Miniprotein binders against q56419. Designs and how they scored, part 102

Target 1, 326 residues: q56419
Amino acid sequence: MEGRTLEEVQEEVFKRHGVLVPKKELEDLAKALEEAGLLLTEKVEARLKEEEEKLKRERPMRLAGLSYPEGEREARAFLEAFRASYPGEGEEARVLLMPHLEPSRVPEVYGAALAALEKTPPPERIYLVGVAHRPLKEKAAALPVPFQTPFGPALPDLPALQALDALLPFELFNTPLAFREEHSLELPLFFLKGRFPEARVLPLLVARRSPELGEALKVVLRDFPGLLVLAVDLSHVGPRFGDTPLTRTLAEEARRRDLGFLERLAEGEPEAALAFLGANPTRIDGVEVVASLLPLLRERKGKVLAHRLDLEAPTLSAVGAGTLVL
Below, E stands for the ipSAE of ESMFold2; O stands for the ipSAE of OpenDDE; V2 stands for 0.75 times the mean of E and O plus 0.25 times the DockQ between their complexes.

## First folded at step 10 (miniprotein)

Design t9 (at its last look DockQ between E and O 0.41; V2 from the best seeds 0.00; counts 0 for: pae E 15.9 > 1.5, SAP 70.459 > 70)
Fold by OpenDDE base, look of step 10:
Structure t9 (fold): chain B 326 residues (1-326), chain A 107 residues (1-107)
Amino acid sequence: as target 1 above (326 residues)
Amino acid sequence: TEEERRFEELFIEAWELLFLGYESGNPEILRQAIELFKEALEIAKRTGDPEREAAVLAALAYAYYELGDKEEARKYAREALRIAEEKGIEYVIWMAIELLFELERLG
């Protein structure tokens, strides 16, 4: 503060910063801390480098004991309870859209996914496409290593991953550190591995829409057939996401956008689903994933099995989650 | 020093948990982040490092904000601001002010 008063700083902050988006705030804080040498010290860099080297061998569980049980027996009971939370029957899926939100928030939506998996013949491989919540060097990435789960390691399909890499205009195997704590893969993988213990997995992250990914996957799926899973959340509304506290009007808008998006996907019209969202004012999480996978979603008809807009009461915020089969 | 090393370890882990808790929507993860930040805060106080202290206080403020605890968020933001103003730590001043304004906006 050499020369500026607190009042001048306040005015500048007020002028620059309208509504604080918490994510942006956290990113700004992280950046500031990095610049101050508190987050990115030489030691941190060395640690990250070591972790990156470990990720060449395996991806350990990060959320075991936090979001799901670490022990296999308890994990199986967990799966059963989630399945029980959905009273309906599933349908066979060739494409499954499911959430990656904290499972305890939307148990019946995960239950619907499990119901669909019960009606799905065991696939040889699962293409698991999540959302990158951290920056990627490229539009999309893959980590070609075993992912640890309570049910044993989910093994990568290396031949299929290599085939995919060969068809992409960028290096698919980029940004391994982005996978270290990525819950959009870990959480759905828990349920998928529990149901299909022998399936190989292609863990994929999308940061930005990549039409090339969808076209490449369409080709790869011909030689390497499997289940496609989109692990995406829907609307994010309320103070945690830069809005006012949840109101009836805001909730209705979020639900309308969520269901309108899912229904158009269920009709085999993914372009119409994206167009329906426009500027995406309720911040549907899965937009970039869907936009990347258009060739695989076109003309596929399916069914919405579950939807929930889950209120986080302490923050008066809500997140949408859904399960769709195609 | 060993204390500085421990502080850095705690602070980084807590920050990772804060981010993960925010993104995943799991409040238990945020609570764990808070516990680690509190331990880091005690170290910062013992070592007499006002910059580290102010940074942890700001992080705690954000963590409580993400949990929906506005009262604790305000408390820690004000304390962060106080120390940052006394020591001229500009980035923490900005962060604390921004958060306090947001908390005021939300009531």
Scores: ipSAE 0.479, ipTM 0.784, lowest interface PAE 1.2, mean pLDDT 89
Fold by ESMFold2, look of step 10:
Structure t9 (fold): chain B 326 residues (1-326), chain A 107 residues (1-107)
Amino acid sequence: as target 1 above (326 residues)
Amino acid sequence: TEEERRFEELFIEAWELLFLGYESGNPEILRQAIELFKEALEIAKRTGDPEREAAVLAALAYAYYELGDKEEARKYAREALRIAEEKGIEYVIWMAIELLFELERLG
């Protein structure tokens, strides 16, 4: 591994600077980095075991005071401000697609989600499906514990989660640490819990598409009706994501791909939405969730309520966010 | 020691915030990580620990790089490299060189 890595570094330094770094110094440094990483791993592993034990009982807020207010009164005002950022009307949702991007970046997109929730009868439970940003042991995972919010704990729907686990060909609860820092659940949950304080939650993550998950959820939703939420972002373009710097042309393509994807979902054509993306050159991160949930998305017509391609000027990059009601 | 334990707690917490800030795209989280790294840096300087000092300077450079502040990122990367070269802290030398190389690419 070291030899291959060192060769890659030597070639890149030569291309950028016209100078080769001596192999011996690179090899010595790589060995030192590996040794230091091993020692730090012992401390990190001890810390992770502590966090795992905590996650067996509850999932604490990680973003309170950072992405949303910690206090309940301020959190309530925060929700109202976001709703006000979207001047339109929502529609009743049986399926809601909403972002997990930092809320202050796309306030009207979260506001559109709140507008949809206003039109939605309070559900008994919410199937909250996010995108795993850390590796899962399986294609998908859940964490059957309360998730803390400023509005009180979002309680798990244990019977529905157990029914789902029983229908899957893999263990659903086997990656609790992946939830430790997972903002794709925490950020949408803040808005959902604020509007539906009595709803129980199925907090789900998808790492890789799982047709089995979609089929199992179709069965579980029949017996445990609720609101299905796809908590996904859209295009990811620019240097932060491995591209060349963001150009107007790349931004226009990202917007076109975002809207084309959402519009096809709104037509009840999730396979067409996936096909429209092809190799997914703008890295819409909702693809694996949509691909998993095809049985729940087919033939459901709806409406795109909002979209923004959020430009991050410092990184010359952008992330798309949208609100879709089915 | 108590000071070494406090440094480790700050460094781990700051690193977790750096990761979270990078993943969420929230610059305020990155700034919080930076403040904790700066507190850890003061402990490393007071205890006279060049390896800890160089490591946290490299972490600050990464944090400012992720924040998009190229000038601060270069500043901390150069300081990390200076200490690491003088004291023979080889893994920090590599980290600082990689970051300075990337900053030149953005240049």
Scores: ipSAE 0.000, ipTM 0.254, lowest interface PAE 15.9, mean pLDDT 83
ESMFold2 (binder alone), look of step 10: mean pLDDT 85; pTM 0.859

Design va0 (at its last look DockQ between E and O 0.40; V2 from the best seeds 0.00; counts 0 for: pae O 3.8 > 1.5, pTM O .672 < .8, SAP 72.33 > 70)
Fold by OpenDDE base, look of step 10:
Structure va0 (fold): chain B 326 residues (1-326), chain A 120 residues (1-120)
Amino acid sequence: as target 1 above (326 residues)
Amino acid sequence: SAEELAKKLEELKKKIEELLRKIIELAEKGKFDEAIYRVDEFIDLLEYLIEKLKELVKNPLTKLLAEMIEELAEAILELVFEVKDLLKQGRTEDAIEEIEEILKAIKLIREMVKKIEELA
């Protein structure tokens, strides 16, 4: 209530919304606010501040020992095993779409990404564009610090990041705390750093479609060439996402949408890919990323290397994952 | 329907509480890695709960309550991260204390959700 009286709050609610809230309801709300405020303790604030200060220096591993091995030797064996899970050969990538799902769920899809990376000359830098699963202050953000990996730190390309920031109508370096637990960057980065240890990285998150980002990146890529990586998942269906338990029909629809999306991207028609999804009823995760990067995806032909709709049995839900090379 | 959504939210709250108890149990047994996995699962469920609560916003008062729940959820997430860090350090007692605080916060969210349901 920030020092406002209950009557003032009542009046404000009435003015804004035309609803007269009974005083008793406001009292109950005020009590709930006070109780809620007790959770925003000096401790939480101090922790947030400390975490934000740490993120000015580096982004530590959060999933080491969980999603991938912490030790370098074991991490290399992990990469080899994932590569072995995909029996095919890759193609050279200028743009790589790959998942950010838990690697153990879709090993062959990550294996396909590794296969593509084997055919890709080592880039000077990697533009790693993930999905913000937490709110950002802006449509997109970057964290210009080293990201820790079992293979050593992935160092930021500060000149390229600065060039990108200069071309955006908003501050690119926003919401550092959104990167703290963001797996859409950490998981792909493990594979990318393992394959390209010398590449610098631009860790980017997209919360909402930003055409400005794609246009800015198109300019930046001229002076700062590199590999573009879209770290995105595909359909999210089932009870975890508001649907009924996975059925054959729902799975077929999810696969149809995933493959139809990827194939249109492979044809160099990203607008057609987005149009094909319409209202995105199967909740393809990568829509906002693709919508932001249209200028970089147009007229680029490529190939779908792998796709999987992976069942999470405990929730009877499924997530789509794919690997696309352009 | 609002009733169906309320039922789903209640089921989700129960799952969250069960998960927190499981985290405590695993931590007490020294199964810290498994506990950490369950913490991550808890985060996912909490985030899903928050998303579903947004769907219940139908009027200004429910909006205000939803905003309060979001603030509480953010605070809970910070406590959850603390729990995760404490578990990684093998500080079981401290982690349990933080989980107890999270449980109190979840109780508050439950009360607020009930209020939203009554006012929707």
Scores: ipSAE 0.020, ipTM 0.462, lowest interface PAE 3.9, mean pLDDT 84
Fold by ESMFold2, look of step 10:
Structure va0 (fold): chain B 326 residues (1-326), chain A 120 residues (1-120)
Amino acid sequence: as target 1 above (326 residues)
Amino acid sequence: SAEELAKKLEELKKKIEELLRKIIELAEKGKFDEAIYRVDEFIDLLEYLIEKLKELVKNPLTKLLAEMIEELAEAILELVFEVKDLLKQGRTEDAIEEIEEILKAIKLIREMVKKIEELA
């Protein structure tokens, strides 16, 4: 209670507002909260410290056996099944937008990404840009360690990562624990590593729009060419996300927003894509990544290969996912 | 409005407790993929609840109480990652034990949110 006692705060509130909460009842609740916090922290503190130390050396699989198979043979069959779920042809990608939503929910969207990778010459490295679901100390972060996959470790491109770090006004390697559970990197990486086993990876997260990141990446890509992947989902609508239950009208608006956003990106007009979303009423989660990477998206034309707005019936909510090649 | 905020907070508190019980049920059935999906949903709802609590801060007392809830919520979130690891390993009884401790902490948060609502 940062420099004041509970008694002092209660007295101030009484003087200002004329209400009094019984001191003992409030003290009992505050004490219970403090004790619960200490108990929970003790149970996890040693594990969190060890896990952070391990993340300085490698990022282990968190979703093997859950979102994709742990064994390599089964993982290869999984890739083939997902490719088969998309009957179309891909196109060569210099930039690929693909989802990070649970693969079983949008199989043809991941299949479209695989189709694009079939047409894409194996890159020396992949710039994998995901969305931070945990706070970062800065606008963006990277973790310069191997990421484990069923196909072997995805090795970091240390020279490219160090070049990127040197160009930024903040330390790029700033929040290792944020990568511990980050599915926006792990799920796309499974598919990317399966198709490009020799490619090194720059595993990047964006928490907040960083124009500095986009400008630095444009410079780094000149000297370290590779595939740029935006690992982002689209609309998030329904009660899970703060809306009313999903209606046909809300779902159609989400679909319209998703497709309008993707179409404008496909025309090489990323600023127009962001402007189309306005206040982003359907909460497309790719906006911070796109806004950070504008220099890499301008004037780059391409094609939307797939889209799905996937229903979460138990929560009366939906999430959009798409595949775009540029 | 104050009525809409109170309704939303009550819905969130109820959903959060029901979700924890659902995670236990799924873990007992060995449906670990579904349980982990529900853990991710719990994280989203808890963070949303904490954000909405900021709308109840009207004076130094409600500010102090909200800060105590945020501190406990952060500890809960760290423990939830342990729960996910236990579920990934199929360690059902260990995961349930941790979820039951989280549920006790959530009930304390609910009680304190009620006090903050009464003070606002």
Scores: ipSAE 0.216, ipTM 0.706, lowest interface PAE 3.2, mean pLDDT 87
ESMFold2 (binder alone), look of step 10: mean pLDDT 75; pTM 0.695

Design va1 (at its last look DockQ between E and O 0.49; V2 from the best seeds 0.00; counts 0 for: pae E 8.3 > 1.5, pTM E .566 < .8, SAP 88.84 > 70)
Fold by OpenDDE base, look of step 10:
Structure va1 (fold): chain B 326 residues (1-326), chain A 120 residues (1-120)
Amino acid sequence: as target 1 above (326 residues)
Amino acid sequence: SAEELAKKLEELKKKIEELLRKIIELAEKGKFDEAIYRVDWFIDLLEYLIEKLEELVKNPLTKLLAEMIEELAEAILELVFEVKDLLKQGRTEDAIEEIEEILKAIKLIREMVKKIEELA
């Protein structure tokens, strides 16, 4: 509404939505917005612009000293401890599904990911596909800048990112601010950079299912081979997510859906995995990512290495996490 | 139904307001780590709210209002990140001031949600 007349807004709404909003309702909304005074003050706009300009150069660590150690020596000890938390051996991954949940909640699941990475030849590049927890201007986005880690910067693969952008019907390099605090990339990247220090990275976010992304990536992967990583969580159940407190029945349903999803992916049947979830009543986080990457997941057989439904006791809520190799 | 969704959004809003009050309380006590933890939970709740607003696609009027609420939620997220940074620095008074602005924005969201209910 800023800088527009109510008549112009009414016309725009009519053009966009085919609805004529009564002028009085627009007046009430405009007044409420003015009284709130809260939207993008010049100060917030200036700050956002400054942050956007910084993100043209690099993406700084946001969770260093909180979710993982800031210092390289301590970070290496952290990796070793997480690897030790998983007693099994890994398998070679061409596709790795791993969590982006707070590492301390599901250490053995991250440990399983590290075990898989131990059996994986060092890739030239990593396609890291996370979940956009913030709105994107497009269905998917990338940030073509170095991501800071305790192990040094994760450098972008600019040629591969440009090749991907050229194949998409939308601008890939959109919504840079969505990457600023996005933990779905930062947390898995810590483990990936620690294991593969020389690998370049393609940091990708998915907000909505994009079949175009999967088809484009399938083409790009031919000329720019690398490891595909899906950084996704599984079920989200309990009061934090609109449910009743966690019960045995709710936990069993969450586990059933998580494992049923992962097992179908492990069989190379990603469409069956999505169909199995239906309306996704336990809110599996990775659905839009998997739906976008169907061409890359089809006919690939693999193994579920780990799964956990982790209770957050203060909220009586739980989040599912898993590690899958393909 | 849009009515059921509006009810869920109102419940979520109440949880957000309670959480913000708890963040203030913890910050005033110098428990910054615990406050930051709850700020992260607040971010999760806002992200969930935004996701649910995207489901309000059937009625063009409700869609417009949902888009406006989404814009407000995005602005609130920016303020929340500032609160988080201020808490990390131990700047309690500044953090509280930002939380008060967030509470005003949440009040606006409530009014808009009520309007969605009326139009549904």
Scores: ipSAE 0.017, ipTM 0.498, lowest interface PAE 4.3, mean pLDDT 84
Fold by ESMFold2, look of step 10:
Structure va1 (fold): chain B 326 residues (1-326), chain A 120 residues (1-120)
Amino acid sequence: as target 1 above (326 residues)
Amino acid sequence: SAEELAKKLEELKKKIEELLRKIIELAEKGKFDEAIYRVDWFIDLLEYLIEKLEELVKNPLTKLLAEMIEELAEAILELVFEVKDLLKQGRTEDAIEEIEEILKAIKLIREMVKKIEELA
């Protein structure tokens, strides 16, 4: 109840609607909340506390053996296979948009990202911006610790992270537990670390659009140049995401939406890309990241290297993924 | 409208319950990879539910219920990650025990939604 008493809730309802909610109904709701709290066992709470303390020191691999190989030799072969799945050439990127969808579902899209990295001079650091799938205490967050990979730890760029933190109107290092299972950082990082083993990383999450983050990053990038990576997926459609089953028409619409969004970004017009999406911008998780980073995307022209709307027949669902260089 | 959102949430909760029962079935048959795939599907639906609860802010009681359900859904999500770890280890009995606790929590969510219908 966010620290409210039953009397305070009754007062708020009365002020807003001119009616009193019976005390018994409020007591029943409070009792249900107390019973729901019993689902948080001491063992779950103790586990979360210990994991939070570990996350203040390092972020371990969670998807090794599931999404990519755990061993370094196998992981390098995995990277080579993904590059081979994209027969085209990349282009140098100052900004790279790449997916965070399960790699085996969109191999050529990750392959296109690898092709772009081949053309990109090794950066001193990578600004890796993912999407928070768990709530953050603020609009955005970072975790300034090593992220483990099969290629060794991806070390944080502490000076750049500290500079960024100093420019924001909120504490940047605010929600360690949100990084625990966050695949939007881990999956792209596997490919980035494999290709740029010496680069340090700024692992960033966006929960809600933050114009302040984009303005601060513009300043930090000037003093701490590096590769900016938007690790985002595109359309999410179908029952897996709480929607109606995918149809041919909905798939065509999703593909058009994804490509139109990417093409407008490639023209250096991120505001136009956002406007193009229209009525349901939250169905593309890249929206909040793009909306946060407008100052870094304006007037940067580039190219869409790959796109796939990945269909999942058993669930009648699909997720879009793309690779864009700017 | 709030009524249309309530219908979507009820349909989503039915899908979630069906997925949990399927996960139990697959785990009992020793099909752990298939069970884990369904756990990931459940996680996606739960994360979507959490996102949509942020849109339920029209009535003070609806806002209160949405906040309570969101907190419960976050707790359930943590238990689901533990279920995923147990299935990865092949610990079927422990995973099923945790899923049964999650099912109890989902029944509480259904009761809370029913109470909001009575007040609306």
Scores: ipSAE 0.013, ipTM 0.468, lowest interface PAE 8.3, mean pLDDT 81
ESMFold2 (binder alone), look of step 10: mean pLDDT 76; pTM 0.694

Design va2 (at its last look DockQ between E and O 0.52; V2 from the best seeds 0.00; counts 0 for: pae E 8.4 > 1.5, pTM O .707 < .8, SAP 80.631 > 70)
Fold by ESMFold2, look of step 10:
Structure va2 (fold): chain B 326 residues (1-326), chain A 120 residues (1-120)
Amino acid sequence: as target 1 above (326 residues)
Amino acid sequence: SAEELAKELEELKKKIEELLRKIIELAEKGKFDEAIYRVDLFIDLLEYLIYKLKELVKNPLTKLLAEMIEELAEAILELVFEVKDLLKQGRTEDAIEEIEEILKAIKLIREMVKKIEELA
């Protein structure tokens, strides 16, 4: 606690919450804060500041050699193997919904996205919208730097990013560290950059729904046309996510909610898709992105190409992934 | 429900500690890919622990303790990212030193969870 005394903390808690916290427990809390503070030392903060400064220049690969190959030749073979995992034909996408789950868990779902990209004219730029897995200072954020891939750097579309920033009621470039390990951008970007090597990218994260983001993107897309990609996963069910152990009934419910959500999006009815989920009992993480992007999803009809609810055996849990073209 | 939650949290904390010790063992044997996979699983389990701890928030004190655990967990995540980088580079002794620091932090989380449980 930066300069606070135990009495000041106790008074603040009482003033804000109407509860008088016992002094002994505040003393134990202060000891725990001092011990926890060693992990938040000046050295850790300095390292994070240094890494934040590096991220203002580029975003390096974090998953090369782990989720996909580091070398370009191997990466191209990897990408083609994923396409082969989906034997169907794609459809042209003006908007593409694809997962960010570990690719080896849902190969045909990523393959379906590749099939859609084969039918899609190469865009000048890609609006890549992922889900923030670390807190953002605002509802959404972007990082206007090259993202490294095995296929070369994915260059930012700086004019489009600056136009977007200017239209938002908050600073868009607000949380560089949130991008450092964000797989919801890195994993889809591998596939997108492999298919569209010349496209520039707007790497965006949503933490909480932002209607302002969707309205601003609608304006920006008018002057800076491109491919809109929603890089989101679907249901999260099982003990890892706060449920009872995965049962056939829970899995069926998750599948039903995933497909019902995607179907309504495919009919151009994003508000109905959100209403269908209600309180979102299976924790579809695409909800905040869809809720942000309503102006871009309304009346846009398309097709669900693939879906899988994938089992996590060690945690007795499952995660849903899908591919939707609009 | 609260008793069931406390049992679930204790089992989760045990799994997390066992996983960290396994990561050390794998790193010492030079099995860096396997160690990194376990680091990713550790991150997932730690985030789940944080999520479940919010169910114990009943009053301002348990809320404050839960916030402290979240802050400590964020520091742990930064150390975990450093561990991943060190393992990728094959820097075994450096990675083990960081993992031991993470273990100390996990023990602090365990102590703080005990205090929250005492207030249940």
Scores: ipSAE 0.012, ipTM 0.432, lowest interface PAE 8.4, mean pLDDT 84
Fold by OpenDDE base, look of step 10:
Parts: C-alpha cells; structure tokens; sequence
Structure va2 (fold): chain B 326 residues (1-326), chain A 120 residues (1-120)
C-alpha cells in the first residue's frame, strides 16, 4: 500500500481482475497490519539501528560454538581434523573456489581447501567474495570492519577497499546489515584466518552479477595483489528448493552440472561454465559471483580438488559443494 | 496444484509454530545451544514459507498481500536475531518475550496467507 489509499487498491484490483474486495475487509486487514506492524516496526527499527551501529566497529562471530569452535585451541583442532578429512595434496591457488555450506556437511571439501592453502604462499590480503543471501542495495557490497574469528579479528584492507570503491559506479559500502548473519563470508573466513593469520581481508558480497566488480577488481589486484576466494555453493535440489525429493536421477543431474561447471572453470573458460548451466535449473549458488568475476577467471587453468553433493535427510534435499584451485 | 501448495504451506506454518514452542521449552530448560539451533531452523522454514508463498501470487491483491507478508517476515527475522542474541546471553525471559511477539506476527501471517489462498 505504499502511498495508495484503500480505495485506490480496491479500484485497481477491480479494474485488473474484476474482483471487488469489500472495503471493510481491506480496512480490517490494514488495521491488523498497522497494529501488528507498527509495534514490530518500532522494535525492529530500534534493533536495526543498534545492529548497524555495532557493524560500524566490527562484525562479531555468529556461528561460533555452532558451526565451528569459539575457543582458539579447539578451533585449531577443528582445522586439523578438517584437513585430515581430505586425503589428497593441494595445489597452489591464486584463485580458490570453496564452499560456504555448513562445514560438518562437507568436511572433505573444506579439507581440500585447506590442502590448497597449505601450498599457497601467505597472501598480503584475501579478496573474499561471498553470496548475498539477503538483498543488497547495490549489486555488490563490502563491509570495511574487522570480522571476529577464534584466531583473532580478520582486519580489513582499507586501502584496497577504498581503491575498489573508487572504481565502481556504485557505493561499495552499502547494506551493512546484510553482513551480520551472512555465513557465506563467516564460514570460509574461519579457515582462511586460521591458515593466514596475518592476511588482511576484503569481505565482499555479490547479490547480482556485476561485470563492473570484476573489471574493478582486476585493476585493484595490480596494485593490491592477493588471493581471490570465491565462497560459493553449487547445486541446490530437492523440496527445500522447489523440486521433488532427491532421486538418483536428480542427484546425477546435480552432480553433472556441478562438475561440468567446475571443470570448465578449471579449464579457464568461465563463460563456457556459465553457458553450460543455461537457465541454471539445479540452482548453482555461485553463478552471480562467477559472472561478476569473469575478467579474473579467464584463461586461468586449475584443478578440481573435491566435490560432494550432500543430502539433507530431513528435507530430502541436497546441496553441492566443491573446491577448485586456479 | 494450488491445493497441494496450500496444504504444504499449512504444514510449514505448523512446523514453524512447533519450532517456536520448542525453542521456548529448550530455553526454559537452559539448553541454549539447542534452542539456538532450532532458531536457525525456524529462520530456514520461514524463508521457505515466504518462497512458497510467492508461488501463490496470481493477481495484484495476492501480490500486495504477499509483499505485506514479506515485510512482516523481515521484521520477524530481526526479532529472531534478537532472540538468538538473548539466548546466547542466557537471557531466557527476554528471549521468551520476543518469541511471544514473533508468535503474534506469525499468527498475522497465517491469516494473510489464508486470505491469499482464498483469493488465489
């Protein structure tokens, strides 16, 4: 009802659909919404303001004690266990694609990421690009504050963030509240900070494909070299995502799409990877991130280290996860 | 079908309410970690409910109602985040109070969803 009267809404519905909604029903609904909404709005606004003010200083851990240990000693043991879950050796990464799924669901995939990080010289900075699961005001955003981890705060690279902002046609530092619960940054950051305690971080979220972001980052990376990390999941299939319960056929299709996507990325053909997905019927999470970072992924050859399609039994749904080095 | 979807939505609403009651129960028992876990499940189910609701949008009125539900759901999510924080702090009474407010909002969503179903 933004700016429209109940009469205007009634008239519009009648004109478009030939249905006359009784004014009283609209009034009762509006009143119920106002009464419930106004009370919620005041509390919510106060909460939002408080949270936004906190996010000007730091981003606290939200998943400590849940997805990973809060204590440093236990967190180190956690890293070691995850590394041990992957029996292979890693390769040096200039670009790392890794999951942001709950670590316990895909331990060997995170283990593969750790294996790659073992072979990677400590970067000065990490460009950590996650997926915005909340709406952003712009196509992409950054939060230029310390992110808390069990290993101490991951400090932002302010000079590099400022350089990136200056090259974007939109304000990079938008929608700080989108970062507060965003696990696509928090979960990979645990592993990254644990391995590279001295690295600065650029925490970035992508909501919609932004070619401008990739072009800007390509320029920034010249003056501010670092490790690029794509924190993305792969296929999302099953009832939780609008499909039928997971079947062998659906799982095979999800795996085919996941691996076909990752393999084309490993060949240095990110456009081919996107084209291979088409309408993305298995809902690969990372498509908007990859589409935004095309200039950084082109002609970079690498290797798929791990892949898993993990079943969430309570929902008979599955999520794909992979680790790719470039 | 619309009927199947309506049934699914009703089942989801019930699960959401059951989870909220379970969160209260766990909080009252001092099982805060388990309560927090179920808060996360509640968030997931609420988001899924909103997603499914979009499938029922067939006309401007149902669209308007769906938009209003989305706004209310966003407000609920903020309260849920507060509940998580309160539970992490062991502030059980305050957390329960916020859950009661969430339950009121969920009731409103239920009524609105019912209206969408009637108009779909």
Amino acid sequence: as target 1 above (326 residues)
Amino acid sequence: SAEELAKELEELKKKIEELLRKIIELAEKGKFDEAIYRVDLFIDLLEYLIYKLKELVKNPLTKLLAEMIEELAEAILELVFEVKDLLKQGRTEDAIEEIEEILKAIKLIREMVKKIEELA
Scores: ipSAE 0.025, ipTM 0.467, lowest interface PAE 4.5, mean pLDDT 85
ESMFold2 (binder alone), look of step 10: mean pLDDT 78; pTM 0.713

